# VHH binders against Flagellar brake protein YcgR (ycgR): the designs that were tried, part 8

Target 1, 263 residues: Flagellar brake protein YcgR (ycgR), of Thauera aminoaromatica (c4kar8)
Amino acid sequence: MAELSTPSPASPAPLDGGRGDELEKFTLRGARQILQLLQDLITHRGLITAHTGGGHSFMTAVLKVDEERGRVVLDPSPDPQANRRALAAPRLTCVTQLDGIRIQFPLVGLGEGQDKGRPALFAPLPAEMLRLQRREFYRLQVPLAHELSCLLKAEDLARKPVEVSARVIDIGAGGVAVVVPTGAAEFVIGGTLPACRLALPDGEPIELDLEVRNLNRQTQRNGTEQLRVGLRFAALPRAADTRIQRYIFKTERALNAKARGGL

## First folded at step 4 (VHH)

Design A40 (from p1c with S106A; framework vhh_7pa5_2)
Fold by ESMFold2-Fast, scan of step 4:
Structure A40 (fold): chain B 263 residues (1-263), chain A 121 residues (1-121)
Amino acid sequence: as target 1 above (263 residues)
Amino acid sequence: QVQLVESGGGMVQPGGSLRLSCAASGFTFSDYAMSWVRRAPGKGPEWVSTISGSGGSTSYADSVKGRFTISRDNAKNTLYLQMNSLKPEDTALYYCAKDYYDEWGAYFDYWGQGTQVTVSS
């Protein structure tokens, strides 16, 4: 029997298997847990960013959960174009936070109507919700004064090896984000960069393998383009993990001591 | 760790002015774009304005363009919203929000408790 796993052209692509496996331990699939988390978002007046694809998003909030009809009711955007994009999208990716915890969930089959005489958006309850502790996704913004860099081992346009010194803009337990000039190297989402060197204060550079997770082109005020590259630590030796966490802790402590207002 | 504390709201007559402030702590303020978001009674959240980390670029919702000015003081870790020619439609709870970009795109990863602005005669 033939097995066809190709999604339809109108269906959202499934998540990468390796990445999906990493996220599974943070995924809530129980109906009661999903209902409770949505109610918590209502109680705490969670501001939700709903991504509609093509770089578009709008702000929303959960108005109520309709358990009998198995759907969630959302505030529409005051921008009619944003609502039209949302209704046309095959999927919304909703992102928010609750007490410093990142919450993410998909909505499929968005419709519009009225709730208590006011315009509203409706969607079936999500089958899953992602709940990432701050520690898992927390990214320390690297102070410019630290001049933190990572020497990337990549390939150029002709697939020749090239070394690129990239500025580290944020760092967490799971990876770093770096900026490189556009065209300095070719990056492919899911690709592995072996034997890169992360230069931390107080010691030798850390040699580590990095996996490319995201790419974003940024246009600077002077018209130059930079590429922001999100990189995951593919395998992190315990000694390297300890040094990275120590750097994050020390830098957070210094930034907290520097903060104004003290309350 | 991250805290955003808004102030400067109050009651004002139509045509009046208010200046909102947001005190930020727990992150490198100059590295992030910051936004103002409002929530009016009986309505959903509405994005109002964004300023880049350097302060070099700003953007505004059409409803406030020409009347509101967003600014920041990176030395004081403070975000501002100067609101002029206020209208009854500007009545809302105003939130300071921290922009973040990750693998899923841009979103707000933190916001404050809000400061209430009431415009009435």
Scores: ipSAE 0.422, ipTM 0.789, lowest interface PAE 2.6, mean pLDDT 81

Design A41 (from p1c with S106N; framework vhh_7pa5_2)
Fold by ESMFold2-Fast, scan of step 4:
Structure A41 (fold): chain B 263 residues (1-263), chain A 121 residues (1-121)
Amino acid sequence: as target 1 above (263 residues)
Amino acid sequence: QVQLVESGGGMVQPGGSLRLSCAASGFTFSDYAMSWVRRAPGKGPEWVSTISGSGGSTSYADSVKGRFTISRDNAKNTLYLQMNSLKPEDTALYYCAKDYYDEWGNYFDYWGQGTQVTVSS
């Protein structure tokens, strides 16, 4: 198994659109909202990375929204081959950032022409746009000293109830990532784990329903195998949400203070 | 507060050279890839070059490859772009950009204000 290093902007990776209802919460489908967001990208001169598939992408910008014709006007690449790939692609995935918010949208039916005597690309208005607040996807890496754990109520391979104490490696507004010993329980993507208990450093454990979102088998450098499980908070009471947010903010603030203090 | 401040732009004749600098502050400079992006008059932004946090890898747009060299000095928190054999089509506002990577991919999260490069006779 190999892991890739941090990608350069020359080969940006598009957001994973296959994560089900986790991303649905951030999806805009209203025509007015879509038009406003596109106009915001024009006003703030948002640099957009357009992915054409096969690892190919180019830098572009929205030049204009043509409401009458229901289309967007994009700045073409100075590379003719990039434009040919874009025109041949069944779909463009456009990724940008505006004021710390990750924005992604598809464009289908790309064409070429002129705008005010200059080459331009045209596409119908997208039917949907993702607007991902950085805080919605922010994940605090849990300090080892905090010994954060989550008692999972799961099933073994025979579908019998089992309790597994899992180490929490990261935590965010929407969920946690945990590490469990291999073979400790059966996890199924989309499965629900009811009445799990999240132990934070201050106070009683929080009882939560968790949904399995992703699974990754990992081999540690020492040869130990473990399973990394991504878990979404299926339903989060206000008190639990407030306590989790306070932990995140307090820990982040402490880490930032240490970094600035040179300690 | 993150700040990126470009300098070194100006007017040059075709075939001339310029060196752009970007002074970075407010973040751990060596932890992030850095890029140069330009905007030509009447055109949208065009990515020019990227350098990894360590400086160990670089990439360039085909239009500038062989003519431009990106480099960084992590001790001085400064990004550079050496531009040689300049052409009129290199005329643009040049931006320093900070790359950001997360589990969902990468994007540019901070930009400088830009420095103007004009190549004309």
Scores: ipSAE 0.045, ipTM 0.370, lowest interface PAE 4.5, mean pLDDT 80

Design A42 (from p1c with G105S; framework vhh_7pa5_2)
Fold by ESMFold2-Fast, scan of step 4:
Structure A42 (fold): chain B 263 residues (1-263), chain A 121 residues (1-121)
Amino acid sequence: as target 1 above (263 residues)
Amino acid sequence: QVQLVESGGGMVQPGGSLRLSCAASGFTFSDYAMSWVRRAPGKGPEWVSTISGSGGSTSYADSVKGRFTISRDNAKNTLYLQMNSLKPEDTALYYCAKDYYDEWSSYFDYWGQGTQVTVSS
């Protein structure tokens, strides 16, 4: 098996909806910029996670950019089943990191063949790539002592409304990651949770609409399962954005001061 | 700043053993699943093993099941891979990788420079 250990998370749909609008300022559409970024991934030996849908993914790397034929050449998975899934998928969502910068791009029309006598996967050059500097999507790991929570308005397995108090494990300008017990509520990638309440220090809870972006099931040492849920802020009011950024910056500086105090 | 530093690689004969270590810093280690990934010459990256943040669950690629054991020491912020009954096919650069899921996807958001494992007679 070449897949990640918890393959339940499905690929998100930022390429279908959010990418064009919300992420436009971070989207590269120039052919020269795309070629340069792909070349940088080759030079720095970037590990790429390619999501094939249905919670499946495999690891790959860019072997070559064939500018003349308008193609990118990728390492196949050592798992034949992962390669079959990739070739059958209508789209791959490729995600990697370079010098702290998140890189994401779609590949459509994947094929297989050989490059210099070795098996390879081929795809047309992506028409666009998402490049997010760490600052733009920085995630603060929430200190356990802060007991940060988000009250989620969701549905249970019987489709009845439920409120779930979820522990916030990280927070950024674009969203939060929370942990809930498995089975506490039903979450669907792309689903919207309206009127959730994020509890931050120094004020009333912030009311937010949250979109489910990813799900990962974890089994704890005692056999208890918990679900990690990645949630995007669907429409963040400016006042809420200011409070979230203030919390992030204040907490970062407090953690830095604590670390230096230890010296 | 997140840093992952691998060590413990080297040369070993078939049937031998090695223990790899990965020293992690810059994040709350116990909150994240950690993985080992390897890359052999002429081959793409291959996932080897993953361990949950608590250490309560582990998983392995079929090629290494029964031979490799992943573990972690959260008090020391260190990830381990115990490699037994090594085969020439295990020759690769071994990376420590941090699992992450954000509002867009799940992926490895950091990995180390790797430590070379060579299995030869």
Scores: ipSAE 0.347, ipTM 0.751, lowest interface PAE 3.2, mean pLDDT 82

Design A43 (from p1c with G105D; framework vhh_7pa5_2)
Fold by ESMFold2-Fast, scan of step 4:
Formats: sequence, structure tokens, C-alpha cells
Structure A43 (fold): chain B 263 residues (1-263), chain A 121 residues (1-121)
Amino acid sequence: as target 1 above (263 residues)
Amino acid sequence: QVQLVESGGGMVQPGGSLRLSCAASGFTFSDYAMSWVRRAPGKGPEWVSTISGSGGSTSYADSVKGRFTISRDNAKNTLYLQMNSLKPEDTALYYCAKDYYDEWDSYFDYWGQGTQVTVSS
């Protein structure tokens, strides 16, 4: 057929540079922490996506850490062109995930050689590594008292328009997780829900398009099933982005103060 | 906890066939796309195939297109890879991988330990 093969949809992209200021608190710079994290990637045979720029990437893994020479040894790509792009790149951005923890780090000065008679890539140890616990640090759990809701514009199983008021259970700068009764609407991963309305405290509802990213069934105490839907914000206006981030920061600070101050 | 356990690997002659299985637990299997990734001796990981959560969509690397078939049984929480017309260059450790999408990107969030496939005469 004339159909195009698609590469794996699970090739991770580097996090947005505009979010770098928010990510600084999750950045490891200590040599021992960096060495330990790289060793964890070795022991768990972590699959790494290495971005070489220009939309190019390849899969690799850490083979070993050479502490005396201050370098990491990586598997080369089975694609010779990917290896050439990597060697020519001024910087690689490596992204991986282990047990719900996102790990991202740069490699500069990539070289080619051999490890125990087999082709290998090597680079100086990274000066920093991002270590982000996915759900705990980036997704604010919405307090029940806040009663956040999102009015979803979706379709039912018969393709008829339906509006579903969904409870927001967590929120991040890039999206929300909501719960809806099972069967209330049909959701397709990658599908767009247009003109949904997110209700935050202190102001008008935010009108936005949401992309369905994940689905998970949940069972309530009374045995009724709910569907948890992960939704990404699309084309978020600056004013709306500011309001969402302000809500997250304010609520996170209040929760942190409560946890440390004793209530 | 999320667990992925591969099986079905072994030694086979060129032109032979093998069927790999991956038993999944600890998450709602039908809600996630699943992939097979392989790692050959002296070479890095290579994506092989992906299947959507419903099983309605599949994709393959050019190197295996027409020879391998990915499938899933959501009632059994099991992912499969049927490998036909095997070549020496298919020799690798084969990993089952869980896809995850969030507001920042898509990635593999869990992998199995792998099952070894060796194709030699």
C-alpha cells in the first residue's frame, strides 16, 4: 500500500524552554546525584530518546559511567544516519522515564569509539539532570473545597453533541484531569474537544480547546464507574495561562504552608 | 504496581517464526497504546511496532513491515508480536513498552525486562 508507516507515538519531546524557570527546583547539579541517577538508568535498562535537533531523534541507553574519565557510554543507533546526526549535533537532549519520574539531561561533545570491542558513543558527564516526579510535582491535586469544574463539549456514542460538567481532579500548566460518569460521552485519544469551559475561582470561565491525552476507568465507593480523562490545553490565551498558573502557584503555596505549618 | 513481563523468545533458524507475548498488570490495559522495542548486540534500541488501546490502529518499522504482526487481547491484558520470515538481523532482546500521553509529550513510561530472540543457522 501507499500508506505511510508512523514512528512510535511514544517518542518524547524535550520540555518547553519557556518552562525552564519552573523546572529549576527539580534540576540536579550534584556530581553524586548525577552519577546515581545515571546508574539507575543502567540498572533499569532505561530507554532514552536522544534529540539531535531539527526534529531528529533516536533511541539509546546508558551502557556505563566512566567516573575516572568523567564520561557516559551510550548505545549507538542501528541507523548510521542517526549516529552521524548525533555526532554533528552541538548538543543532545536526552529524555527518559522510570517509575513515573521524568528524567531529562543534555550531552555535549559526543564522540564515537568502542566499548569492549563494540561500537559505542560517549560524552562528558552532564552538568545537570532534570528529575521530575510526574504526577506529584507538576499536577496540583485540586482541593475538594474549590469545586473546580470543566464543561466539556463532546459527543455521545451516537455521535450526537453532548455537554458534560466534569469535576477537575488535578491541574497543571498544560492541562487538567477530569472525572466523568462512564458512558456520559465518547472520548478518543488524540481527539479534540472544542470550546470547553474551565471554571476557576475569581473570574469568568476560560473557553479553550482540549485534546484528549489519556483515559482510565475508576470505581467509586458505591460501585459506580467513572472515567478519568487527561486533557491538554490547546492554543491557550496569555491571560488564561496567567490565571491558571496563578491558581496553581497560590494553591500549591497554601498546601505547602498547611503541610509544614500544621493544620 | 505496573508490571510488564515478556515471553516467547528463543533460538530459531533464518526463515523461522516466533510469537512473543507480554503480560501486563497494574493499569487499565485497554486505555493505552503498547509498543515493541528491540535492542540488538552492539546497537541501540530500535522501535519495532505500536498498537492503539482498542487494537484498531497499528504501525511498524520499515525493517519489519510485512513480516511482523502486532496484536492484543484486552480481555487477557496481553500484547503479542507474531514474527515471520526471521532474519539474522532480527536477533535482539525484545521489550514490551507502555505508551503514555500527557500535556507535555508522549513517551514510554514503563518497560519489561525483555525476551531474547536469536536467529542463527
Scores: ipSAE 0.012, ipTM 0.390, lowest interface PAE 9.0, mean pLDDT 79

Design A44 (from p1c with G105P; framework vhh_7pa5_2)
Fold by ESMFold2-Fast, scan of step 4:
Structure A44 (fold): chain B 263 residues (1-263), chain A 121 residues (1-121)
Amino acid sequence: as target 1 above (263 residues)
Amino acid sequence: QVQLVESGGGMVQPGGSLRLSCAASGFTFSDYAMSWVRRAPGKGPEWVSTISGSGGSTSYADSVKGRFTISRDNAKNTLYLQMNSLKPEDTALYYCAKDYYDEWPSYFDYWGQGTQVTVSS
């Protein structure tokens, strides 16, 4: 499996927002909150990418919210084919940004009609909206020169404690991805690794609890096998959050400076 | 805070030309793809053109290919849209938009207040 074929969290494609997902804590279900966000999109002139399935999407915007009828009114596409695809779709997945916050929501039951004598699309108000700040979904690719590591406190197959020093390959506000040798420890999706230690360049290791979110077996160009483990920060102390965000920001700035200096 | 300030709009006759500018601040300009998006009276938003962060790649909507040219000056943090052979259907409010990443087509993080272009006799 090539890594470049895997959708990026920064991709314009929809993110998972299902029940019991790691994104649940960022999902809004309050009617007042949903109405306020939709109104903010109108006020901000928020451009929305509406995904209709099959790799198709079009650009739209919320024209108004009709609270009395429980509906949103959307600008139709200038492309009539896109509008036909949207009306035929069982579901639209709408993705937009508001001041660096990613907003995503479903629309079901799309219909067509007129608003002030002009064609418009109508849909019932969404029951949920995902709201993620850039830092909450952004993943920094960690430079090899930084030698970032995380000491994982895990168990072997016999439930004996084992410590594994894993290389951190990406990091975000919500977690890290690490690489470990195949067979170094037993990992179970949904399992918690307590009291792990994340080593950043600027001080003492950060002690934190990590939840295993995903596992991917990877074969490197040199033929060695590694296990890529996606880990969520289960409980992040304020000081740790600040240090992680500071590291991400400083590293982005340094990488951007290098890119400008490189030809 | 990210700020995008468009200028250069106005009234022109069909066949005329205009150059739009967008002054960007509050982010590392060269790291992001930039786009022009327009909204005509009574119509939804239409993507017009995108340029990569380095300026090495450009793309255009079919409606403007061969007539519009997108460019950028990373030293001045400025995006441009050169519009030639303007048609009445080009009448719209034109927005400068910052893409989330260097991916097209995508959603936009920020856009400016817009600059009005009116093409009529």
Scores: ipSAE 0.012, ipTM 0.313, lowest interface PAE 9.0, mean pLDDT 78

Design A45 (from p1c with Y110H; framework vhh_7pa5_2)
Fold by ESMFold2-Fast, scan of step 4:
Structure A45 (fold): chain B 263 residues (1-263), chain A 121 residues (1-121)
Amino acid sequence: as target 1 above (263 residues)
Amino acid sequence: QVQLVESGGGMVQPGGSLRLSCAASGFTFSDYAMSWVRRAPGKGPEWVSTISGSGGSTSYADSVKGRFTISRDNAKNTLYLQMNSLKPEDTALYYCAKDYYDEWGSYFDHWGQGTQVTVSS
């Protein structure tokens, strides 16, 4: 039988600099807008993941904005090594969420000291902040009649390559959820499944890389266990993205028409 | 509307135990991993523990391994944290946090108001 992987804490990856031109329209550069957004993070007690490079990150929060000194004040990590890594880093990439909107910003020139007699980290105000609104929870529930499947390229418990045909139960712009029999393969949260094949009703299967984001073991009424796997699209080509969106739109329209038909 | 309401905090002596609860509403609870995060006086937030949507897998910060147990009751939409062998260093506000996954990874998209745990003589 396959063992469920240990879940990791929330750790949002920083957005790729190669997407800078695409993200420009979502980038705030006005001093007033930046100050307001930072204040909103304080008001909503936003949890921030600060990436220090080399795969390292820590959790922090904005304690206050010091407009007179042109800097933000941050909570230090309870882990002294994380603070040392942060102070040694040329740049922190801070990622958080506010009201369903992804917020990302750089901090350069991090220092340490005290705020109101308590340890704190300080950095100059960021010159830019990314603010991305996404339709994060829209997932089309895949009709059983569509028999949508994804051929997963994974490993079994003995680390031997295995191909598993998984039923797709929901699909969105960012990924799919699939179900597989318990024991069919080993899944590791954060692991990548390369060259998987998503079979849509019309056309050739789409080849794509999938990242495992979550695992959920479900017990059916007959006592049989199924594993639900949440998978993120990694590096989705534009043509594949278009086909997936078209499938979602067509299926949604067909379901709406059927409902309005009084069936 | 997603709501997370923590309870069960209080004052205990070192070596004591507490059980925290988090009542969740406004989303399909079993579809999401859930976490506990704490904030000690004068310190930043520290991740404590995560549990998968089914409850089939768990993880813990090194500081609490062997002492704390995370669990969930999907029929009651409730997350729990059993805290044993409490130390003064465990004094903090404890937050229930909902994990979210998108094309850029995992992050917390909702958390509660917190419940205060104080460990002192």
Scores: ipSAE 0.231, ipTM 0.642, lowest interface PAE 4.0, mean pLDDT 81

Design A46 (from p1c with Y110S; framework vhh_7pa5_2)
Fold by ESMFold2-Fast, scan of step 4:
Structure A46 (fold): chain B 263 residues (1-263), chain A 121 residues (1-121)
Amino acid sequence: as target 1 above (263 residues)
Amino acid sequence: QVQLVESGGGMVQPGGSLRLSCAASGFTFSDYAMSWVRRAPGKGPEWVSTISGSGGSTSYADSVKGRFTISRDNAKNTLYLQMNSLKPEDTALYYCAKDYYDEWGSYFDSWGQGTQVTVSS
């Protein structure tokens, strides 16, 4: 028997439309605002992740907005099966980012046809769009059993290069928090640590550049001092983003299943 | 001011090769991941490849994997895309893009003007 392929969570799970009260302040429903935002996505060449349900998604883009006919034209997937799933889905959830703002919108009534002799997907204009201006940073507390570490490329007090293996205590979409012994290296808020290596379960360490965002010195009960360092991902490749999100999602699911008394 | 200037496009026959270059200025080049994105007439943009700031990590779209190689020269502030075994389907305007990562994931925050690649028999 073949095992099921789990979709790669390149983006966080789409926000639930049933949270209307919580997300109302971020929801656009004006026809002119929706048209303008869609045109902005076209103008800025927005790459969109389209979710078709059941863990399936593909990358697309808005090719044009047909205001006369009240529809959008989308770039189909190179994968014919992804297009078939999209056409069969009752709803497509589109997620993208523009100027540091997460944009999410539904498309209903997807059809297939041609635009300028090329295959295209068509849908009526969305009735609403989410535009998230502010966000709280979600942090997964890393289980000790995972032994998650990050090899930091830093400098000591004499500006000599040093490598410090730091324990990762939490991880989120934008960065990690690590713990190092006091005096192991010098950290400056706003400083960049190049070519650090994040060791996730399964696969090669991820090479990435980290920016120091905060420092917190703590004294343990045994008298040993430790430094908590908050680090932001500064230059993250798409494949690395996907692996980090996958780790977060799978770990959270496993912890939730365990908390419910499941084995 | 961030500036990205692509070059190296042109017309080739199927099976041919081209090397694209992107000259970057106005930012610390080695601190940022860089990407190639393409757009064919009548189609939306398609992500092609990304390289980390240090050059130690690369990723590719499935459609170009094994045929294209992304690289960078941080001393020259230049991004490259070596394109081998070109197909008619590779015909597109190719863009150099600067990547950014935040609490909501990565996205493209700066773009070049593009360089045209035409693969025809």
Scores: ipSAE 0.022, ipTM 0.286, lowest interface PAE 5.2, mean pLDDT 79

Design A47 (from p1c with Y110V; framework vhh_7pa5_2)
Fold by ESMFold2-Fast, scan of step 4:
Parts: structure tokens; C-alpha cells; sequence
Structure A47 (fold): chain B 263 residues (1-263), chain A 121 residues (1-121)
């Protein structure tokens, strides 16, 4: 077994509507917004995990939005049991991601039939959809010109302390993703890296504790292996949190200016 | 356009073997870790195995360790799963998936259509 692989294939679990007020600002209820988002899922080939309850789900996709009948048309599972469970369920919770934004919506009143002579599932249009770009889910892709790095304090294969300078490839309020040379250190999901140092373009490096959340080995074009490591900020001081958010905001603003033909 | 196409599924008796293939196109195959994920009748997806972009490291679910071997041919843009000593509980639709990471964990941004493996006597 390779220690550095990602063990879980599943998309993040569906968010509970019991968070009430916290999710309200991310809830779309406008009919045109809902139609546009569903159309975006069709256009971008959004693979949807449809949760039917009882721990059951299937991979589906929106095939079509039937505005005249107020319905979505879904790709049925090749597994007849999944389709039967979906039809029997009082509610489907559909989860997908589009450009790093988590999208979740309920479907109620699922039926079956045919579309263009092929089996299909039908459901009324959802009355609401969640479009989550919360602080913890937003990731800024770090421009290479910024040379953002994080000095990681980890262990090697022999469990001896080692310091590794890692390039930061994305950053959010909740953590960073970094790349390290393969073999530079050993990482285990759930492990803590204490007193690491995040170097932003302005100011002193930020000292912080990082928790390993995910690992993904990649092969570069030159044949060199890199390890991509997702790291959570274990307990971020307010001053550090403010500096990170300020960097994200400033960089987004600069990138938006470039997108509009700016400097 | 990114595509993953599985093949090699079929029916086999307990103790038999099958080799699954996944043909990848539309991306630099060697730059990405690849995974096999299976969906048994009446169950959600289960991760089976992952291989690094170079093929230098692999990992397996405990249920298949020692019986399955993941491999890749980067020159042919093809992912493989050699399945030996097959058991009835290995019966599932097997998906090829391209790994992607986000803030808190890796997740799959591209899925194949799946290939059915049935192990029965």
C-alpha cells in the first residue's frame, strides 16, 4: 500500500439545512437563478452525487431542464436498485462542485419515464439551491510570480525531523495546498506539523500549526514526482487570519483588474 | 475534452481473474494520480485503489489488498486494474476516476461510465 494516496473517493457529505441562518445567504430561490445554475451544470458536465437516504447515492447528471413542465431530467443509474431507491425516496440530496464552488439542492417527487426513447428520471425543479463559496471553501490560486512558500516542519522516512520549503499553489481562510518534492518528508492524513512558517509577499512569515488533510502524488512534465499536500490551519491567531484574508483580497482584486485588461 | 473509458468487465467465477482497463484522453495523463472506485448493487461508491502519476506509488483498500494490482502505461494513457482471487463481494460497477484536490481533501473531478464486474458461481 502506498502511504501517500488519498483513501476516500467521495465528494464531501451533504450540508444539513439545520445550519439555518448560516446557509441562507448562499441559498438561491430565484427561478431564473436556479434555471441558470442547472444549465451551468449541464454545460460543464457536472457529475452529481445524488443521495437517496440510508447511505445510498449514485452518480447522475442533469440531462435537460424542461422549463415548460417545470422539471429536470436526470441520467438514471445503470444499477436498477439505485433507481428504485431514488424513486422511493421522499427526497434526493444532490451534491456537486463547479469551479471549486459546492452546489447542493433537493429533488422531491422523482418519477421515471423516457427521454428520446431512453430511460430517464424526472423531478420538479428545486425551490432552492445552495451555492457555497464560504470562507472555508474559497481557494485563491496563487500566482507563480508571488513565490509563496511555506516552511514545513515534518519527519523523514526514518522519523527524523526535517524542514521542507514547499511552494503554495492555493490558499484559503482555512488552509493551503502546497507541492513538495517526492521523498522530502513523510505525511500522514490527520498528522500535525507544528510551528510551520508561511511566507506572504509582505511582512514577516506567519508561524502556524498545520494539519494534513489530503495527499496526492503527481508526475511533472520533466518526469519528477511531486506531492500535493492539503493543509488545514489548526488554530489561526486573529492577526494571522487577517493577514491571510488581506492577501487573498488584494490578489483577487489585482487578478480581476488583469482580466479586465488592466495593468 | 477529458474522457475516461473503462473496459474489461464481465462475469467470472469465484477465484477467477479479470483485468480492467481505463483509456484516458484530453489531459496530460502522467501529471495526475488515478483511482478505481467501485459501486456495488445497493451501495454507495467505495474507493478501491490509487496510483501516482509516475506509477511509483500505489495504495489499496484493505478489502482488495494482496488480490488487486493497479498499474498504468503512461505512453498509452491507460490505467489498469488486475483483479485476482475474485470474490462474490467484488461484484460491482467499477469506475475509473481522475483525482483532484481541494482545501480539505482530494475528490474526483472526472469519472468514467463504469464497467460491470459480476462474480458468481
Amino acid sequence: as target 1 above (263 residues)
Amino acid sequence: QVQLVESGGGMVQPGGSLRLSCAASGFTFSDYAMSWVRRAPGKGPEWVSTISGSGGSTSYADSVKGRFTISRDNAKNTLYLQMNSLKPEDTALYYCAKDYYDEWGSYFDVWGQGTQVTVSS
Scores: ipSAE 0.017, ipTM 0.261, lowest interface PAE 4.4, mean pLDDT 79

Design A49 (from p1c with D102S; framework vhh_7pa5_2)
Fold by ESMFold2-Fast, scan of step 4:
Structure A49 (fold): chain B 263 residues (1-263), chain A 121 residues (1-121)
Amino acid sequence: as target 1 above (263 residues)
Amino acid sequence: QVQLVESGGGMVQPGGSLRLSCAASGFTFSDYAMSWVRRAPGKGPEWVSTISGSGGSTSYADSVKGRFTISRDNAKNTLYLQMNSLKPEDTALYYCAKDYYSEWGSYFDYWGQGTQVTVSS
C-alpha cells in the first residue's frame, strides 16, 4: 500500500530569495513594507518553517519586531538540536503563508538570548521579503482517478536510453510533478528530457521537452521508495499551453463543484 | 478559496477530554495529508499529528502519543483530534494545516485561525 508521507507539518521547499526576473516583481525591499509584513505575521500568528540547510528545518513564529534596533525576535524550537543548527547556519530561509499569499525571507546573523525572561532567537531585519499570491504559483493536484501520466525519455544507471511512464501528481502552467519508482531512471537537476509525452484527456499526448527542477525521495509503508520529480516545460507551444490550461480549468471547476456538494 | 476552520476548543480540567474539528473547503480534501499544530505561550510552534489523505496512516509527536488520536471524515471534509488525559502543558492554540508539495516548493501550506485549548485546575 502506497502511504502518503506522514511528515511533520508541511515543510515548504524554499525558492531562491529575490532570484530571477520573475520573482523580482514580488520582492519587497522597502523598510516600512518589510516591517508591516512582519507585523502582519505577528497579528495573524503566522507559522513559519525555517530552513537551516542540509534538509533541516524547524517551526517558528515572529514574537515581535524591534524597529529601534532593527531586529526580529523568533520563537526557538523546542528541539535543542534544531536551535544549535539554526545558530550555526550562515542563513535561515523562512517560509510561511497568509490567506493564500506565500511569504519567504532570509535571516542572517542569528543569535540567542531572552525576551521577557523567555528563550528567544534574534536576527537583523531581512533586507528583502518575497510576497507571492497563490495564483502566480497555482498547481492543480491531479485526481488519482484521472490516471494522468507522462512518458519520460531518460537514461538508466548505465546511461542507456529508457522510457519511464510516470504518474502526474500535480500540474501548472509551468510544469508537472511526477512520481517514479526509485532506480527506474537517473535524473539530474538542470538536465533536459527531450520529446517526453504528456497524456491529457481529450486528445493525443502532448510532445514536449522537460527540464528537471527538483528531486524528492519518499518511502512507502511497504519499504519501497518512490522518487518525486519536478519538471519544467521548455519552449511550450501555444496549442499545448492552451490544452494544459483547459485541463486545469475544467478539473478545478469540477472539483470545486464536487466540494460544494455537486455530483 | 481554500478555507480551514477549527472548532471544539475550550476549558477543561486536567485528565479531561476534548475533541477538535477542522472544517475544510475549497479543495479536494481526500487528496491531501492534514496536520494539527499547536502554539503555547512561551513555546514555539509544535507539530502534534498528521494523517494521510486516505486516513490509512497517522503519526504523532512523542508528547501526545497514546493520549491523542487524529482522524478524518472525507465525506464531511472534516479533520478531528480526539484529546484524552489532557495535561496543563497541552494548553495552546491548535491549528489545522493542509500539506502540499510541488516542484516549485510548497505552493500551499494553509493554516486556519486556530482554536484555543486551556487545561486548568
Scores: ipSAE 0.012, ipTM 0.380, lowest interface PAE 8.6, mean pLDDT 78

